VH-VL binders against q9h9l3. Designs and how they scored, part 145

Target 1, 176 residues: q9h9l3
Amino acid sequence: PRKMVAIDCEMVGTGPKGHVSSLARCSIVNYNGDVLYDEYILPPCHIVDYRTRWSGIRKQHMVNATPFKIARGQILKILTGKIVVGHAIHNDFKALQYFHPKSLTRDTSHIPPLNRKADCPENATMSLKHLTKKLLNRDIQVGKSGHSSVEDAQATMELYKLVEVEWEEHLARNPP
Key: E = the ipSAE of ESMFold2; O = the ipSAE of OpenDDE; V2 = 0.75 times the mean of E and O plus 0.25 times the DockQ between their complexes.

## First folded at step 8 (VH-VL)

Design z12 (framework fv_nivolumab; at its last look DockQ between E and O 0.77; V2 from the best seeds 0.00; counts 0 for: pae O 2.6 > 2)
Fold by OpenDDE, look of step 8:
Structure z12 (fold): chain C 176 residues (1-176), chain A 124 residues (1-124), chain B 107 residues (1-107)
Amino acid sequence: as target 1 above (176 residues)
Amino acid sequence: QVQLVESGGGVVQPGRSLRLDCKASGFTFSDYYMHWVRQAPGKGLEWVAVISYDGSNKYYADSVKGRFTISRDNSKNTLFLQMNSLRAEDTAVYYCAKEGYYQSSAYLRYFDYWGQGTLVTVSS
Amino acid sequence: EIVLTQSPATLSLSPGERATLSCRASQSVDDYLAWYQQKPGQAPRLLIYDADNRATGIPARFSGSGSGTDFTLTISSLEPEDFAVYYCQQYDNWPLTFGQGTKVEIK
């Protein structure tokens, strides 16, 4: 079986009025929740909005941040050949300017059995925070100081593990 | 600047159908979830439906489920609301609304931009 | 669904006065609460998001506070253009819901 990793990224705002989401932090954990990667990343363009309340990113984090191109290479090396788990992971891949094969991607925001288990509408997109609270009885993204991408990646992996067997069987019968 | 322009409103009889359009500009349309929100005359606001960035996920208020269909054409920067089996209580100004930023795994489902709205009147 | 109850229904004040609007949720919505302003014949305008963040271009006299179930929108000193209807909205859970609105009218 292929190795599985979970990814979570934080983005800042660049471009006009900060409407472009640029990668500023990336965290990757393995199946057991061990951190494989956790780096602040310097966007190629000027940061207009740090979005600190959610991203947790501040100016001081960018002083020694890894340049985007370098970080992207490091991250892609980790992801290649693995099953990648994330929550609304298309946003992370977009920020990375990289798209993992769909057959090797698992998005916990689009797993009906997971929502069902949490007594949520199967076809609704629920936040990682809500699912984590309902299914893991754990509070994440607490406060106003921004998210921990490591914590979020770990929670994402744990959520997926709750439905892994069922969902992998489903995907085997219904490959994307 | 962000602009949302609704069209397609009008007067229809109960049981009939109507399609609303919302033309978006000033932002990358395909990067955002889009919503419909309606407001009956002299009343408050009611959320109607949401569609994901690529249209793969949709969710509706119970009041319109099974009757309304939200869709989008990203190549045309256009949001749609197909309204079938219209009822008198569907009479309202219909707004298309842009969802706020999505940051990592957190949905920020407030509406930072609204269209001017289009009036739908359902009457016998 | 999460029910948002706004109070008072109508607030009659004079220009220059402080306006305090309340929004109470039937259950906790954390900080996932927004405030909108709507004038007659116009679409709603975003004022506050995430309970206490002013939207771009919103004057400093507008402020939001609260968390969980009790939220407040404050207008420190009312300007003539501030007389309108104000709505709160939660985005913690589906379906998204709005308060019934508070009308701020001139005394």
Scores: ipSAE 0.136, ipTM 0.726, lowest interface PAE 2.6, mean pLDDT 92
Fold by ESMFold2, look of step 8:
Structure z12 (fold): chain C 176 residues (1-176), chain A 124 residues (1-124), chain B 107 residues (1-107)
Amino acid sequence: as target 1 above (176 residues)
Amino acid sequence: QVQLVESGGGVVQPGRSLRLDCKASGFTFSDYYMHWVRQAPGKGLEWVAVISYDGSNKYYADSVKGRFTISRDNSKNTLFLQMNSLRAEDTAVYYCAKEGYYQSSAYLRYFDYWGQGTLVTVSS
Amino acid sequence: EIVLTQSPATLSLSPGERATLSCRASQSVDDYLAWYQQKPGQAPRLLIYDADNRATGIPARFSGSGSGTDFTLTISSLEPEDFAVYYCQQYDNWPLTFGQGTKVEIK
């Protein structure tokens, strides 16, 4: 039986006008929500926009942050061979410069039964905050200080558990 | 510099079809959800449709479901709107719109860049 | 569907005056609310996102406030170029919806 983890990342703006999203924090939790990894990560290029309102990243977090190439190696070692759960997870994989097999990827922003449980349109991309409030009766991402990737990864795992049996059977019948 | 340029508008009879194109430049088109928003002459703004970054997920306003199809070709940085079974109430300026940048765990569905629009007139 | 009701429909004011535009949502949209300006013959222009964040390049005289169901756009001292139609838009839930607009016109 395959192990399952949830991941969430925070990004800062790099490149021209700060429009490129570069990894600055990554959190990974196991099935029970225990933290397996949580590091601030130093992007290999100049940070133009910390995006602090959303990312929670400030200049001081970068002082002792793990360099990107080292952090990427640590993270990929954890993800390899596992079912990885995330919300809009392709953004996390792009920031990691990594491809995870689609058959081992679970994206809570693209699970029609999950949307249906929340009384949301099945093929609309719903926010993690909205699904968490509707289905778990929890408020996440509260305040203007930025998101917590640990909190978000934990919420993502709990959302997936609500549809896990049903969705795993669906994917077995309909391989991606 | 981000640019969005719509084309393909014109005058058509009810029941006919049109395809709108939106050419994008100045950003990584394949990273973004893209939208169509329309505005009838003298009226307000109405969201029409959205398509995911890779084209795999699409959602429509009720007023156009079953008649309009949003699509994209990421190799050509082009967004499309196929409008079938056109009605008089579809008469509007159609705007191509880009979402703001992905923000940690969230897509924020406000529109930071708009094209100048292309007019579709449906009249007999 | 979340309905956004803007008031007033028309504000008739002189340059230098303060404009206060209201947007009321039929249910909470938290802070997922944007404001746009549209001048005749032009596409809309983003002014405010996330209820109170000014978009890049937008003059400081524009400010947004509110959360939940009640939102306000304030223009502290109207300039001649500010006479336009203003729309609010929610992005808390699908479908995305706009208010019907408030026209700010010269008295």
Scores: ipSAE 0.612, ipTM 0.858, lowest interface PAE 2.1, mean pLDDT 92
ESMFold2 (binder alone), look of step 8: mean pLDDT 92; pTM 0.946

Design z13 (framework fv_nivolumab; at its last look DockQ between E and O 0.71; V2 from the best seeds 0.00; counts 0 for: pae E 2.3 > 2)
Fold by ESMFold2, look of step 8:
Structure z13 (fold): chain C 176 residues (1-176), chain A 124 residues (1-124), chain B 107 residues (1-107)
Amino acid sequence: as target 1 above (176 residues)
Amino acid sequence: QVQLVESGGGVVQPGRSLRLDCKASGFTFSDYGMHWVRQAPGKGLEWVAVISYDGSNKYYADSVKGRFTISRDNSKNTLFLQMNSLRAEDTAVYYCAKEGYYQSSAYIRYFDYWGQGTLVTVSS
Amino acid sequence: EIVLTQSPATLSLSPGERATLSCRASQSVDDYLAWYQQKPGQAPRLLIYDADNRATGIPARFSGSGSGTDFTLTISSLEPEDFAVYYCQQYDNWPLTFGQGTKVEIK
């Protein structure tokens, strides 16, 4: 059985008016929720907007942050060959400048059985916050101090576990 | 600069079909979810439908579910709304709307850019 | 679905006055609330997102406040170009919903 990890990233704004999303933190947890990686990452471009309300990233975090190229190498070594779980995970892969095999990718924002368990429309994209509240009875992303990518990755893994058996069987019958 | 240009509006009889197009420019279209929002004459705004960045997920307001189909062609930077079984209450200006920039792990569905709209009139 | 109730329906004020527009949600939407301005014959324009963040290019006289169920848009000193209808919108849960609007007219 393949090893499974969950990933979540935080981004800052770079480029014109800070509208480009660049990786500034990445957290990876294993199946049990243990932290395998949690680093602040320095984007290769000038940071225009720290987006601290959501990202939790402040200037002080960048002082000793791992340069993007080095961090990307570290992260990809962890992800290679594993099933990777995330929420709206395409944004995380875009920030990593990386494409993970679809057969090894699980996106909790687009799993119909998970929405069904939450009494949500199966074809609606639900936020991590809402799914976590409805299915795990937990409040995450509280306040305006920014999200924790560790907290979010852990919640994502717990959500996937609720549908893991059903969804893995579905994917075996319907290869991506 | 970001531009959204709707086309395909017009006058149609009840029960007929119409397709709206929205041509996007000035941003990477395939990075964003896209929406249709409508406004009946003299009335407020009503959300109609959403399609994910890659077209894989779609969701509709109850008032149009089963009759309208949202789609996109990322190679042409174009969003579509196929409207079947049109009713008088579908008469509205239809706006193409872009989701805001991805800012972190937040899933956000406010609209930072809008087209100028195209009028659909459903009348006998 | 989440109902947004805006008040007042119409606000008649003179240039230079402070305008205060209210939006009340039928359940908490946390900070996931946006404000739009719509001038006659135009598409809506984003003013405020996440309850209190001004969108790019929006003048400092516009500010948003509130959280949960009660939200306010304030225009600190009305300019002639601020005559418009203002809508609030929640994006906490599906379906996305708008308030019915507040018309700001110059007295």
Scores: ipSAE 0.600, ipTM 0.862, lowest interface PAE 2.3, mean pLDDT 91
Fold by OpenDDE, look of step 8:
Structure z13 (fold): chain C 176 residues (1-176), chain A 124 residues (1-124), chain B 107 residues (1-107)
Amino acid sequence: as target 1 above (176 residues)
Amino acid sequence: QVQLVESGGGVVQPGRSLRLDCKASGFTFSDYGMHWVRQAPGKGLEWVAVISYDGSNKYYADSVKGRFTISRDNSKNTLFLQMNSLRAEDTAVYYCAKEGYYQSSAYIRYFDYWGQGTLVTVSS
Amino acid sequence: EIVLTQSPATLSLSPGERATLSCRASQSVDDYLAWYQQKPGQAPRLLIYDADNRATGIPARFSGSGSGTDFTLTISSLEPEDFAVYYCQQYDNWPLTFGQGTKVEIK
């Protein structure tokens, strides 16, 4: 069986008016929730908006942050060959300027059985916070201090485990 | 600067169809979810529908489900709303609205930019 | 659905006065609450997001507060251009919903 990891990234705003989402933190956990990677990352461009309410990123976190190119190399080395689980993971890959093979990607925001289990519309994109509360009875992303990418990655992996068997069978019958 | 320009509104009879267009500019259209919000004359705002950044997910208000179809063409930076089986209560100004930025596992679903709106009048 | 109730329906004030608008949710929406301003014949304009963050270009006299079920929009000193209808909107759960609006009119 192929090893699985879960990833969650936090982004800050760069470019004009901060509309460009740039990677500022990345967390990766294994199947058991153990942290494999957790680093603050320095974008190559000037940060216009830290988006702290969501990202949890503050100016002091960037003082000793890992340069993007270096961090990207470290992260890609971890992801290569693994099944990568994430929530709305296309955002993470975009921020990483890397795209994992579709057949090795699991996006918990696009798994209808997961939504069904949470009594949510199957065709609606639900937040990680909502699914985590409904299915795991756990509160994440509480307060205004921003997300914890480690906590979010762990929650994402736990959610996927709830539907792993069913979904992997589905994917086997319906390869992407 | 961000611009959203709706078109396609007009007067139609009940039971007829109409398609609205929304042309976007000033931002990377394909990165954002897009919404339709409507406002009946002299009334408040009502959310209508949403489509994800790549068009893979769609969700509708119960009041329009089964009758309206939201879609988009990212190559043309255009959002669409196909309205079928129109009713008098569908009479409203229809706005296209840009969803806030995606932040990994969170979707920021306030509307930072709105179009000027296009009026749809359904009357016999 | 989450119902947002705004009060008062109409607020009559003079320029320079403080305006306090309320938005109450039928259930907790955390701080996933936005405020919009709409003038006659115009589209809504975003004022506040995440309950207490001013949108870009919004004057400092506008402020939002609250969390959970009770939210407040405050205009510290009304300017002539502030007389309009104000809506709150939650984005915690589907379907997205708006309050019925508060009209701030000149006394």
Scores: ipSAE 0.330, ipTM 0.787, lowest interface PAE 2.1, mean pLDDT 93
ESMFold2 (binder alone), look of step 8: mean pLDDT 93; pTM 0.949

Design z14 (framework fv_nivolumab; at its last look DockQ between E and O 0.84; V2 from the best seeds 0.00; counts 0 for: pae O 2.7 > 2)
Fold by ESMFold2, look of step 8:
Structure z14 (fold): chain C 176 residues (1-176), chain A 124 residues (1-124), chain B 107 residues (1-107)
Amino acid sequence: as target 1 above (176 residues)
Amino acid sequence: QVQLVESGGGVVQPGRSLRLDCKASGFTFSDYGMHWVRQAPGKGLEWVAVISYDGSNKYYADSVKGRFTISRDNSKNTLFLQMNSLRAEDTAVYYCAKEGYYQSSAYLRYFDYWGQGTLVTVSS
Amino acid sequence: EIVLTQSPATLSLSPGERATLSCRASQSVDDYLAWYQQKPGQAPRLLIYDADNRATGIPARFSGSGSGTDFTLTISSLEPEDFAVYYCQQYDYWPLTFGQGTKVEIK
């Protein structure tokens, strides 16, 4: 049976005026929500904007952070051959400079049955925060200290489980 | 530098169609969701539609659902708005707007860059 | 839909004065609130995002504050170029909505 993991990343601003998004933390959890990977990652470019309100990343986290190239190798070894669940997961893959097979990718921001369960329009791209509140009755991403990628990955896996049977059957009938 | 240039506005009769284009430059267009926002003469701003970075998801204001279609061509860095069954209340300056930087689990849908707008006038 | 109510509708002030603009949301939008400036015949310009972050290139006299339902844009000392219409916008939930604007005009 094919294993399933959930991933969430946090990004900092690099490049001119800090507008480029670069990977600075990655968390991966298994189906049961156990943490498989959670590392701060040093971007290969100078950090212009830590974006701490969103990312939770501070200068101190970069002191012993894993260099991007090494972290990417570690992360890809975990993801290979698995179904990977995320929210707006294309952003995570772009930050990783990686493409995961579409047939093994699940994006909770683009699952119409999940939106329907939340009484949201099926074609609207809903935030992880709102879906988690509506469907799990939990508040995530609270306060101004930044998001927790572990918390977000765990919430994403729990959301997917709500529609897993229906969505896996849909994908089997409608291969990407 | 980031630039957004709208075109295709004009004067049309009610019930007719018009297509707006927005040419983007100075950023990686395919990384960002894009929006149309309109402003009727002498009035405030009204959000019209959004399209996701890859074109796979679209959402519309109730006032335009079923009549307008947003689309994009990432190979040409161009955003489109097809406006069908135009009504007098669609008369407005239409702005192309870019979302802020991307973050993994958050959509930051403030508009950091705007085009200068193109006027659409619907009158008999 | 989330309604944003701006007050006052018009603020008549002289250069050098402090302007304080209010935006009130019908429900919490956390800090997902932006402020824009619009001059006649021009596109809106982003001033503040995430309630209190100044956008690139915006002068220090502009500041934002607030969270939840009550937000404020402050212009500490008005310059002649600051007489314009100001809009708030929320991006917490669909549809995206704007306030109806506050016109800051010369007295």
Scores: ipSAE 0.602, ipTM 0.863, lowest interface PAE 2.5, mean pLDDT 91
Fold by OpenDDE, look of step 8:
Structure z14 (fold): chain C 176 residues (1-176), chain A 124 residues (1-124), chain B 107 residues (1-107)
Amino acid sequence: as target 1 above (176 residues)
Amino acid sequence: QVQLVESGGGVVQPGRSLRLDCKASGFTFSDYGMHWVRQAPGKGLEWVAVISYDGSNKYYADSVKGRFTISRDNSKNTLFLQMNSLRAEDTAVYYCAKEGYYQSSAYLRYFDYWGQGTLVTVSS
Amino acid sequence: EIVLTQSPATLSLSPGERATLSCRASQSVDDYLAWYQQKPGQAPRLLIYDADNRATGIPARFSGSGSGTDFTLTISSLEPEDFAVYYCQQYDYWPLTFGQGTKVEIK
């Protein structure tokens, strides 16, 4: 079986009015929740909005941040060949300007059995925070200081593990 | 600048169908979830439906579930609301609304931009 | 569903006065709360998101505060163009819900 990792990224706003989401932090954990990667990343464009309340990113974090191109290379080396778990992971891949094979991607925001287990509508996209509280009885993303991408990646992996067997069987019968 | 322009409103009899359109411009339409919100004459705001950025997920208010269908065509930057089995209580101005920006693990479902609205009147 | 109760229903004030609007949630919505302004014949306009962040282009006289179940929108000094209906909205739970609105009218 392939190794599994979970990824979570934080983005800041660049471009006109800060509407472009640019990668500013990336965290990757293994199946056990061990941190494989956790770096602040410097976007190639000027940051207009740090989105600190959500991203946790502040100006001082960018002083020694890893340049995007370098960070992207490091991250891709970790992800290559792995099953990659994430929540609303299309946002992470977009920010990375990288798209992992769909057959090797697991998005916890699009797993109906997970929502069912949480007594949520199967066709609704639920937040990581909500699912984590409901299924793991754990509070994440608490406060106003922004998310912890490590914490979020770990929670994502733990959520997936709750439905891993069922979902992998489903995917085997219904390849994407 | 961001623009949302609704169309398709009008007067219809109960039980009939109507389709609303919302044309978006000024942002990457395919990156954002889109919503419909309605407002009965002289009343407050009521959320109606949401569709995810790629159309893969849809969710509806109980008041319209089974009767309304939200959809989108990202190639045309257009949001749709197919309204079937219309009732008098569906009479309202219908707004399309843009969802706030996404973070990787959270969806910010406030509405940073609204259309001008289109009036739907259901009466016998 | 989460019920948002706004108070007062109507607030009569004069230009230059301070306006304080309340929004109470039936249960905690954390800071997933937005405020909108709506003038007659117009679409709502976003004022505040995440309980206390001003949207782009919103004057500094508008401010939001609160977390959990109790939220406040404050207009430090009312301008003539501020007389309108104000709505709060939570986005922590499905379905998304709005308050019933507070009308700020000229005294």
Scores: ipSAE 0.247, ipTM 0.759, lowest interface PAE 2.7, mean pLDDT 92
ESMFold2 (binder alone), look of step 8: mean pLDDT 92; pTM 0.949

Design z15 (framework fv_nivolumab; at its last look DockQ between E and O 0.77; V2 from the best seeds 0.00; counts 0 for: pae E 2.1 > 2)
Fold by ESMFold2, look of step 8:
Structure z15 (fold): chain C 176 residues (1-176), chain A 124 residues (1-124), chain B 107 residues (1-107)
Amino acid sequence: as target 1 above (176 residues)
Amino acid sequence: QVQLVESGGGVVQPGRSLRLDCKASGFTFSDYDMHWVRQAPGKGLEWVAVISYDGSNKYYADSVKGRFTISRDNSKNTLFLQMNSLRAEDTAVYYCAKEGYYQSSAYIRYFDYWGQGTLVTVSS
Amino acid sequence: EIVLTQSPATLSLSPGERATLSCRASQSVDDYLAWYQQKPGQAPRLLIYDADNRATGIPARFSGSGSGTDFTLTISSLEPEDFAVYYCQQYDYWPLTFGQGTKVEIK
């Protein structure tokens, strides 16, 4: 059986008007929620907007942050060969400039049985915050200090576990 | 720079169909979820539908569910709205709308760019 | 469905005055609130996102504030080009919803 990890990233604004999303933090947890990786990452471009309300990233975090190319190498070594779970995970992969095999990718924002457990329409893209509140009775992303990618990755793994048996069987019958 | 141009609006009788197109330029279209928003004459704004960046997920307002189909062709930078079984209440200007920047831990579903709109009139 | 109630329906002011527009949500939407300006015959234009962030190219006289259920758009000193209809929009819950609008007119 393949090992499973969950990932969550935080992005800052780079490029014109700060509208390009660039990786500035990445957290990876194992099946039990133990932290395997959690680093602040320095984008290769000038940061125009820290997006601190969402990202939790401040100027001080960038002082000793790991350069993007180095961090990417570290992260990819952890992800290779594993089932990777995330929420809207395509955004995380885009920020990493990386493609993970679809057969090894799990996205909690697009799992119909998970929405059904939350009494939500099966094809509505529910936020991690709302799924976590409804299904785990836990408040995440609280306050204006920004999100924690560790907290979010842990919540994502716990949500996936609620539907893991059903969804893994579904994917075995319907390979992506 | 960023442009969204809707087309395909017109006058049509109840029960008929129309297809709206939205041609996008000035940004990487396949990076963004896209929306349709409508505005009846003299009225406020109503969200209609969303389609994910790759077209794999679609969601609709209850008022149009089962009658409208949102789709996209990323090779042509084009968003579509197929409107079937049109009713008088569907009379509106239809806007194509682009979400702002993406962030994995927060959904950012405000609309930083809008098209000029295309008018659909459903009348006998 | 989250109902956004804007008040007042119409705000009649002179150039140079401060405009204060209110948006109240039927339940908390955290900071997931945007403001738009719409002039006759035009598409809406984004002014404020995430409750208090000014969009690119929006003059400093526009500011947003609030969180949860009560939000305010302030125009510190009205210019002639500011008369328009203003809408708030929440994006914390599906479906996405808009307020009914506040018309700012110059007398």
Scores: ipSAE 0.666, ipTM 0.881, lowest interface PAE 2.1, mean pLDDT 92
Fold by OpenDDE, look of step 8:
Structure z15 (fold): chain C 176 residues (1-176), chain A 124 residues (1-124), chain B 107 residues (1-107)
Amino acid sequence: as target 1 above (176 residues)
Amino acid sequence: QVQLVESGGGVVQPGRSLRLDCKASGFTFSDYDMHWVRQAPGKGLEWVAVISYDGSNKYYADSVKGRFTISRDNSKNTLFLQMNSLRAEDTAVYYCAKEGYYQSSAYIRYFDYWGQGTLVTVSS
Amino acid sequence: EIVLTQSPATLSLSPGERATLSCRASQSVDDYLAWYQQKPGQAPRLLIYDADNRATGIPARFSGSGSGTDFTLTISSLEPEDFAVYYCQQYDYWPLTFGQGTKVEIK
């Protein structure tokens, strides 16, 4: 069986009015929740909006941040060949300017059995925070200081584990 | 600059159908979930429906579920609302609304940009 | 669904006065609360998001505060163009819901 990792990225705003989402932190954990990667990343363009309330990113975090191109190489090396689990992971891949094979991607925001288990509408995208609270009885993303991408990646992996068997069987019968 | 332009509103009888269009510009349309919000004359705002960035996921208010269909064509930067089995209580100005920016694992579901709306009147 | 109750229904004030608008949620929505301004014949305009962040281009006289169930929109000194209807909106739970609105009118 292929190894699984979970990924969570934080983005800051660059470009005109800060509307471009640029990678500023990336965290990757293995199946057991061990941290494989956790780095602040320096975008190639000037940061206009740190989006700190959500990203947790502050100006001081960028002082010794890993340049984007270098970080991207490091991250891709970890992800290659693995099943990658994430929440609304398409945005993480977009920020990385990398797209993992769909057959090796698991998005916990688009797993109907997971929503069903949480007594949520199957066709509604639920936040990681809500699913984590309902299914793991754990509070994440608490406060106004921003998210912890490590915490979020770990929660994402744990959520996936709850439906892993069922969902992997489904995907085997219905390959993307 | 971001622009959203609704069209397709008009006067229809109960039970009839109508399709609304929303043309988007000034941003990468395919990156954002899009919404419809309506406002009955002299009343407040009511969320109607949402469609994911790639159109793969849709969710509706109970008041329109089974009757309305939200869709999009990203190649044309256009959002749609197919309204079937229209009722008098569906009379409203219909706005298309852009969802705020996304942060990983969190959906930012406030509306930073709105169209000017298109009026739908359902009456006998 | 989350019910948002705004108060007062109508607020009559003069230019230069301080306006305080309340929005109460039937249950906690954390900081997932936005405020909009709507003038007659116009679409709503985003003022505040995440309870206390001003949207781009919004004057400093507008401020939001609160968390959980109790939120406040404050206009420190009303300008003539501020007389309008204000709505709060939560985005923590499906379905997304709005308050019934507060009308700020000129005394």
Scores: ipSAE 0.448, ipTM 0.832, lowest interface PAE 1.5, mean pLDDT 93
ESMFold2 (binder alone), look of step 8: mean pLDDT 93; pTM 0.948

